# Ledger of designs, part 48: VH-VL binders against a2bn08

Target 1, 238 residues: a2bn08
Amino acid sequence: MAEARLQRLLRVYVLDTSALTDTRLRSLLGSGSLDEAVRRFAELIASVRIAYGVEVYMPPTVYEEARRFLLSNGVTVQSFEALAAWITIKPPTRHEIRIPASIVRDYVEEVRARLARGLRVAEEHVRRAFEAGGLYAAETASREARREKLGAIIRGLRERYREATRHGMLDSVEDLDAVLLALEVRGVLVSNDEGVRRFAEALGVISIDPPKFISVLQGLLRHSKTGGVAREEAHSTS
Key: E = the ipSAE of ESMFold2; O = the ipSAE of OpenDDE; V2 = 0.75 times the mean of E and O plus 0.25 times the DockQ between their complexes.

## First folded at step 14 (VH-VL; framework fv_emapalumab)

Design u14 (at its last look DockQ between E and O 0.64; V2 from the best seeds 0.53)
Fold by OpenDDE, look of step 14:
Structure u14 (fold): chain C 238 residues (1-238), chain A 120 residues (1-120), chain B 111 residues (1-111)
Amino acid sequence: as target 1 above (238 residues)
Amino acid sequence: EVQLLESGGGLVQPGGSLRLSCAASGFTFDDYAMSWVRQAPGKGLEWVSSIKGSGGFKYYADSVKGRFTISRDNSKNTLYLQMNSLRAEDTAVYYCARHEGVRDYYFDYWGQGTLVTVSS
Amino acid sequence: NFMLTQPHSVSESPGKTVTISCTRSSKDIADNYVQWYQQRPGSSPTTVIYYDNQRPSGVPDRFSGSIDSSSNSASLTISGLKTEDEADYYCQSYDYSDLWVFGGGTKLTVL
């Protein structure tokens, strides 16, 4: 049973959005463009599916997000469709999936902590704005200069607030769907988001990052080619 | 009264493994996040790892990531630290510490520590 | 990631006031999230100041915390210094990546 489970874990994968938007994918797949990377990725998935029966899943929510992202970043419809053809789109059965209350509790605590951090960021930027305003209240600062400074402070606030409240945490329903789907199909989650992976781990879902995923798939194909050559050589000597 | 008692420290060779334990008493163990903090001889405090009350959410310092595993058994009120691929720089007194329980910003109770020495 | 920098050592005579600084490398120090620990020789750390410059039960009012946002630093002040205050003091905070960070520690010597 344990061996069968392990074998299945090696054959079933669920992709979150980060699996397709990872900036390292181009280099990993030896491509100069994102479009080419996507095409190569499609070919890779196709090859391992045919050779080993590897299954790759994606929730519809992740699919739509990935589609939007990839098409807006220069990926052609044809390339995207080529990839999608080898990915099984499946929603998690949300109403049947159970999450331990203890995990939910811990998550709520994490959210609370993040909200507190966000408040601190806001307070800091209010202070900065106040200090900056005092410096610019001098008769010599143009209205334009003041506006620019304020704009910079607001931009900084937005960025830091986002980092404080969302970074390293499960912060989207798309990512949640990916984790839930992985749990349901007993697959390996592919993600480069530490927060998502942490949540997955809490639920007993195994996760790997996109580079590892690509490495695993490429490794599978390399071993299949060497096994075929050994069999042909054995038959030629008999 | 809150009590934390570390055990499992000792002498180990580089590349070896060791498992630390922390027995907790005097509070509802599963309501609190727990951490390991270490202190090299004559050096300062360094956070090592943390685990939430459920045992599912785990955090690691970069210095130990991939080598150490934190876990807990709430039925036994015990915190664990599995240390693999030990290095000389891992030599330290390892403290078990409880988080404050609400905001999780700091450590309110500390054990007496257990000494881990990594040496050839 | 950020670092907390403390002076290596400070010294003062009994009855005097001493201040230990803790400077954060990033410009985002927050008032309520710096804690201070006291560690006497051969002992475990104990909390002397926690969030919002509060003192745990049993910690004398001689101990106080403050934040200076202009210098991005926290300070521990000990007034009416006693021989028993001789210890290592550590500041601690935590960042947005859920990493708990300690300062390098300050050795306080009572002369």
Scores: ipSAE 0.405, ipTM 0.779, lowest interface PAE 1.3, mean pLDDT 89
Fold by ESMFold2, look of step 14:
Structure u14 (fold): chain C 238 residues (1-238), chain A 120 residues (1-120), chain B 111 residues (1-111)
Amino acid sequence: as target 1 above (238 residues)
Amino acid sequence: EVQLLESGGGLVQPGGSLRLSCAASGFTFDDYAMSWVRQAPGKGLEWVSSIKGSGGFKYYADSVKGRFTISRDNSKNTLYLQMNSLRAEDTAVYYCARHEGVRDYYFDYWGQGTLVTVSS
Amino acid sequence: NFMLTQPHSVSESPGKTVTISCTRSSKDIADNYVQWYQQRPGSSPTTVIYYDNQRPSGVPDRFSGSIDSSSNSASLTISGLKTEDEADYYCQSYDYSDLWVFGGGTKLTVL
């Protein structure tokens, strides 16, 4: 049963947005531009679909997020549409999907812990602001010096608050949809976001990062016996 | 009377595998996150892995990712650590520890430890 | 990844006060809580301070903890030293990227 389950895991994938926005994509696909990388990604997906029946899914919410990103970063509509032609866009069936209550309980505990860390960060920065007020009192410092110090404290608070509360946590509906779809279709989630991957794995969804995904697909094609010329010609047409 | 009792340690060759167990009693096991913490001979404490009450959320130190798997069986009140591809640097006493706290969790109860020795 | 650096050993006479430091290598120590664990020879660790400065039930009030943002460090202070305080002491902190991190440990000798 292990080999049959492994064969399915090599054939069905769900992408979150990071699978298309990972900064390593261009180098892994051997391209000088993001537009060229997207075209090569489309060809890679098409080739493994034809040779091995590999299916690639994406929720509509992730699709729209990825489209906005790619078109804003120099990807042509033609290149994006070539990619999209090989990706199945499917919403998760949210009202039918069940999540164990114990997983939700654990998630709530994680949120509580992160909120507590954020409060501690805020309290520390209030203390720093109070201490700075004593040092930078109007009678001993210029108006500009006071504004500059306050600005630095606020920037520090924002940065440390984000680190304490948001890093590595599933906190977007787009990423949730990718996880739910992967659960529904029993596919492998492709994401570089550790919080998204951890949540997926808590639900029994296997996850890999985008470099590993590209490597797996390229490895599959390397072992293709003979179809390269015919498949290459088919993939090169628009 | 919280008790945590580790077992499954022993001598193993490099590249080998061991499974550690931690039997828990005296508390509602599935309400608590649990950890493995190790201590190499003559060295300090090193966090290895943690698992939340459901058994679904798992966390690993970089030094063990991909080689160790934490799990729990809440019906048996038992925490597990599957250790594969063992290396000499994994030689340590392995402690089972319970998480406590309302803001961030700290380790409030520790087991006796079980010794894992990895040598050729 | 961040490190927590402790002195390797400290010593002091019974009845005196000792302070054990724990310095964080990156990011602010004050943004996350610090715990302190005591490990007597041949025993498992036990908690003596949690959340920077809180004592579990049964830990005497001569144990105290503090945070110093300017040196990016935490401190465990033990006043009225007793021979039973001779142990290894570990600080521990957490953040999302490195999770649970322990200091290297400090051997306290009571002469």
Scores: ipSAE 0.579, ipTM 0.806, lowest interface PAE 1.8, mean pLDDT 87
ESMFold2 (binder alone), look of step 14: mean pLDDT 92; pTM 0.943

Design u15 (at its last look DockQ between E and O 0.86; V2 from the best seeds 0.63)
Fold by ESMFold2, look of step 14:
Structure u15 (fold): chain C 238 residues (1-238), chain A 120 residues (1-120), chain B 111 residues (1-111)
Amino acid sequence: as target 1 above (238 residues)
Amino acid sequence: EVQLLESGGGLVQPGGSLRLSCAASGFTFDDYAMSWVRQAPGKGLEWVSSIKGSGGFKYYADSVKGRFTISRDNSKNTLYLQMNSLRAEDTAVYYCARHPGVRDYYFDYWGQGTLVTVSS
Amino acid sequence: NFMLTQPHSVSESPGKTVTISCTRSSKDIADNYVQWYQQRPGSSPTTVIYEDNQRPSGVPDRFSGSIDSSSNSASLTISGLKTEDEADYYCQSYDYSDLWVFGGGTKLTVL
């Protein structure tokens, strides 16, 4: 049964949006354009499906996010549909999925800590704005200089607030759906988002980043390359 | 009454493996995040890894990611550090440390440390 | 990646006041809390300041912490210096990109 579980692990993957939008994919797939990379990705997924029964899943919301991104960045509808033909779009069955209370407790504590740090960031930037008002008083600085300084402080607040409250944390329902689907289908989550991967791993879901995913699939095909001639391999895909 | 006692240190060759343990007592162990912090001989403190109370959320310094694995057994009140692919620069005293709840950005209690020496 | 830089050593006579600095290399030090740890020779670290300027129970009020945004630094100040204060002192801060970061440490010598 350990062997059967290991075989399932090699055969089932769930992608989040980052798995299709990771900027490293073009070079890893040996392509000069994103459209070419998507076509090569489609071929890779199709090949491992045929040779080893590898299944690739996405929740509908993640799928739509990835579709919008790729089509907006020069991927043709034809290339995207070639990829989509090999991806199973399935929402997680949320009412049947259970999460341990201790994991929820840890998550709530993390949210509280991040809210407190966000408040500190806001308080410190209010102090900076007040002090800048004294340093940039109207008698010593132009209106344009004062406006530019205030704008810089606000941009700094916004940036640091995002870092303190959102960076490295699961904070969207779309990302949660990817994790829940991976849990439900006992698949490997593919993501480059540390917060998403950390949450998945806390639930016992194995996760890998997109470069590792590509490497694993390419490695599987190197094994199958030792059989037959090229036309035999091509005919088996038809 | 909080007590943290590390064990499992020793001499190991480069490329080898070692598992450290930290026995905890005097507090409700699974309510607290825990960390490993190391100190190379004659050097300062360096954070290595942390784990939240449930044992599910784990964090690693870049220098050890992929080589070290933190874990805990809440039924035994014990924190672990599995150290693989050891290098000479991993030579240090390894401390077990506790984080207070919401104030998880610092360490409020420390163990006595266990020495790990990586040399040929 | 940010660094916290401390002087390698400081010294002062018993009864006097010493200040140990901790300078952050990038981003504003005031955006994240700074902690200070004391490590006596042969001992484990103990917390003497957390959240910039708070003392744990049992730490004497002659230990104090402060932040100076103009120099992008934190300071640990020990007044009424005693021989038992001879130790190494480490500052520490946190953010979500570098996580828990320690300063290089400062050896305090008392007379």
Scores: ipSAE 0.554, ipTM 0.795, lowest interface PAE 1.9, mean pLDDT 87
Fold by OpenDDE, look of step 14:
Structure u15 (fold): chain C 238 residues (1-238), chain A 120 residues (1-120), chain B 111 residues (1-111)
Amino acid sequence: as target 1 above (238 residues)
Amino acid sequence: EVQLLESGGGLVQPGGSLRLSCAASGFTFDDYAMSWVRQAPGKGLEWVSSIKGSGGFKYYADSVKGRFTISRDNSKNTLYLQMNSLRAEDTAVYYCARHPGVRDYYFDYWGQGTLVTVSS
Amino acid sequence: NFMLTQPHSVSESPGKTVTISCTRSSKDIADNYVQWYQQRPGSSPTTVIYEDNQRPSGVPDRFSGSIDSSSNSASLTISGLKTEDEADYYCQSYDYSDLWVFGGGTKLTVL
């Protein structure tokens, strides 16, 4: 049972959005463009599916997000469809999947902590704005200068707030669906998001990053070519 | 009264393994995140690893990632640190420390520590 | 990644006031709370300040914490210095990227 499970883990993968948007994919697949990378990725998945029965899954929510992203970033519809043809789109059976209450509790605590951090960031920026306004008495600073300064403070607030509240946390339903699907199909989650991977781990789901995923698939194909040549040479000498 | 008691420290050779334990008492153990913090002789404090109350969410310092595993048995009120592939630089007093509930950004209680010496 | 930098040592006479600084290398010091730990020789660390300026029960009001955003630093101030205050002091902060980070520690000597 353990060996069968391990074998299955090596054959079943679930992709989150980051698996397709990872900036390293171009270099890993030897492509000059994202479109070409997607095409090469499609070919890779096709090859391992045919040769080894590798299954790649994606939730519909992830599919839509990935589609939107890729098409908006210069990937052609044809290239995207080529990739999609080799990916099984499956929603997780959400109503049947059980998550330990203890995991939910820990997650709630994380959310609360992050909200508190967000508030702190906001308070700090209010303080900064107040201090800046006191120094730039309306009488000495041009309206333009004041506007620029305020804009900078707001931009800073947004950035820091986002970092404080969202960084490293499971913060999308798409990513949740990917984790749940991986759990359901007993597959390996492919993600470069640390928060997603942590959540997956908490549920006992194995995760790898996109570069590792590509490496694994390429490795499978390399071994298949060498095994075939050895078999042909053995038959020719008999 | 909150009590944390570390054990399992000792002398080990480079490349060896050691398992530390921390026995907790005086509080509801599974409600609190726990951490390991170490201190090399004559040096400062360094965070090593943390684990949430459920035991599912784990965090590691880059210096120990892939070599150390944090775990807990809530039924035994015990925190563990499995240390593999030990290096000389891992020599330190290892403290178990509690996080104060949801405020897991700091440590409110510390154990007495257990000494780990990695030497040939 | 960020670091917290502390002076290696400070010294002062009994009854006087001493301040220990903790400077963050990146991002704003106020993005996350700063804590301070006291470690007496041969003992475990104890929390003396949490959330920048809060004192745990049992910590004297002689201990206080502050944040200076202009210098991107936190400070521990000990007034009315006593011999028993001689210890190593560590600042600590947190963010998601670097997780729990300690300063290098400051040795306080009471002269």
Scores: ipSAE 0.554, ipTM 0.835, lowest interface PAE 1.0, mean pLDDT 90
ESMFold2 (binder alone), look of step 14: mean pLDDT 92; pTM 0.938

Design u16 (at its last look DockQ between E and O 0.76; V2 from the best seeds 0.00; counts 0 for: pae E 2.2 > 2)
Fold by OpenDDE, look of step 14:
Structure u16 (fold): chain C 238 residues (1-238), chain A 120 residues (1-120), chain B 111 residues (1-111)
Amino acid sequence: as target 1 above (238 residues)
Amino acid sequence: EVQLLESGGGLVQPGGSLRLSCAASGFTFDDYAMSWVRQAPGKGLEWVSSIKGSGGFKYYADSVKGRFTISRDNSKNTLYLQMNSLRAEDTAVYYCARHEGVREYYFDYWGQGTLVTVSS
Amino acid sequence: NFMLTQPHSVSESPGKTVTISCTRSSKDIADNYVQWYQQRPGSSPTTVIYEDNQRPSGVPDRFSGSIDSSSNSASLTISGLKTEDEADYYCQSYDYSDLWVFGGGTKLTVL
């Protein structure tokens, strides 16, 4: 049972959005463009599907997000469709999937901690604004300079607030769907998001990053070629 | 009174394994995140690993990721650290530490520590 | 990734005031709270300052913490220095990427 489970784990993968948007994929697939990378990725998935029966899944929410991202970043419709042809789009059965309350509790605690960090960032920016716009700064700075400074503070606030509250956390329903689907199909989640992977781990879902995923698939194909040559040599000597 | 008591330290060879325990008392154990922090001889403090109150979410320093596993048994009020593939640089006093509240910004209580020595 | 840098050692006479700095290498020091721990020889660390400038119960008011955003640093100030203050002091902060991070520690010697 354990071996069968392991074998299945090696054959079923679920991709989140980061699996397709990871910047390292271009280099791993030997491509100069994102479009080419996607095409090569499609070929890779096709090859392992045919050779080993590897299944790759994606929730519809992830699919739409990935589609939007890839097409907006220079990937052709043809290349995207080529990839999509080898990916099974399946929604998780959300109403049937159970999550332990303990995991929900931990998640709530994480959210609370993040909100507190966000508040800290906001307080700091209020302080900065006060110091910058204080009575002393107003006397020497042009209106334009003040506007520019304020703009910079606001931009900084947005950026830092986002980082404090969202970075490294499961913060999208798309990513949640990917985790849930992986749980349901008993597959391996492919993600480069540490927060998503942490959540997956909490649920007992195995996760790997996109580079590892590519490495695994490429490795499978290398072993299939060597096994075929050994069989042909054995038949020629007999 | 909050008490944290570490155990399980000792001498181990490189590549070996060791399991540390921390017995907690004086507070509702499952309401608090817990961490391991280590201190090499004559060196500073280094965070090693943390685990949320319910035990689902785990965090690791890069230096121990893939080798160490943090866990807890809330029914026994005990924190654990499974250390595999030990290296000489893992030699340290290992402290059990409680995170303050839900915010978890800092460590409010520390154990006395247990010494782990990795030496051939 | 960030580091917290502390001086290796500081020394001062009893009754005087000493300040220990903690400088963050990246991002803003004020993004997250800074804590300070005291570790006497042969003992476990204890919290002396939390959330930049708060004192736990039992910590004397001669201990204080501050943040200086201009230098991207936190400071622990000990006034009216006593012999029992001789210890190692560690600053600590956190970030999602680096999680909980300690400074290198400062050895305070009371002369």
Scores: ipSAE 0.719, ipTM 0.875, lowest interface PAE 0.8, mean pLDDT 91
Fold by ESMFold2, look of step 14:
Structure u16 (fold): chain C 238 residues (1-238), chain A 120 residues (1-120), chain B 111 residues (1-111)
Amino acid sequence: as target 1 above (238 residues)
Amino acid sequence: EVQLLESGGGLVQPGGSLRLSCAASGFTFDDYAMSWVRQAPGKGLEWVSSIKGSGGFKYYADSVKGRFTISRDNSKNTLYLQMNSLRAEDTAVYYCARHEGVREYYFDYWGQGTLVTVSS
Amino acid sequence: NFMLTQPHSVSESPGKTVTISCTRSSKDIADNYVQWYQQRPGSSPTTVIYEDNQRPSGVPDRFSGSIDSSSNSASLTISGLKTEDEADYYCQSYDYSDLWVFGGGTKLTVL
């Protein structure tokens, strides 16, 4: 079981959206455009699938999110479909997957703490709006200037609330599906999101970032060519 | 009475490894998040790593990420810090600290500390 | 990524009042709770203020905390100074980006 798990960890990967949208992707694949990078990524995945049977999975929810992003950023449908052809699109079997109660308890406590922090942010911004309104009433500011000031405070509230409640936490169904699928197939999760990786590792899922993933796959192909030549030569000489 | 007792510190060469332990008593250990906080000689406090009650959620300072591993054994009421690839700047007293239960962002109890010296 | 800056040292006479500042380098200090810890020489830290201005049980009410949004700082105020208050004091804050961050510490000398 330990050896079988190790073999799957070397050959089974699950991608979250960040594995396809990481801004370092173009440089890591030696590409000048995102469309070219996607094509090279497809070639890399295809090559390791053929040479080693490496399986790459993606939940449908992640697939749709990644598709929207890539097509919106200059990736052609043809390039995306070339990549998708080598990725197994599979939903996690959510109703059968079990998560330890203690992990859920920790997550609930984290959510509660974040909600409390968000409330503090909201209260502070209400205070700022009240004080700003009093100052504007005493000044000769225009109605447009007053509306713009309130709008800036509201935008600040939204930004700070988002930072206080969502940063570093698994809070999307796409990311959850990637984690659950990786747990189900006993694969390595590929993500650059610290909150997603932390949640995955809490469930015993090994995770790596996209640069490491690319490096591992490229290393496999270099080693396979070297090892394949050695094996083929040894076979032919004996 | 809450008690936290660190052990496992000592002298190691750069690149070496140590495993620190913190024995906890006087409270329900697995209900509380725990941390390691260090203090270089004559310097201030620096947060190192935290772990939630289940042992599943782990957090690391950038300076130790990839080199240190926090863990806990709730059946033994013990917190651990595995320290690999040690550097001279890791020299410090390492404190075990308990997070206040409802307010995990502050530390309500601290151990006495264990000294780690990384020197050639 | 943010820093909490404290004065390196402060001094005051017994019976007087001292204030130790803690200035946050980026983002609003008011958006996150600030804690204060006391560390006497040779001892482990202990909490004297949590959630900006709350005292744990057993901490005298001459210790107080406050937030000043205009200077982006927190303050620890100790009134009626006693010689036993001589210690290092650290502010600390948390956010979900930089996690637990301590100030550099302030040595309080009671002369």
Scores: ipSAE 0.529, ipTM 0.783, lowest interface PAE 2.2, mean pLDDT 87
ESMFold2 (binder alone), look of step 14: mean pLDDT 92; pTM 0.943

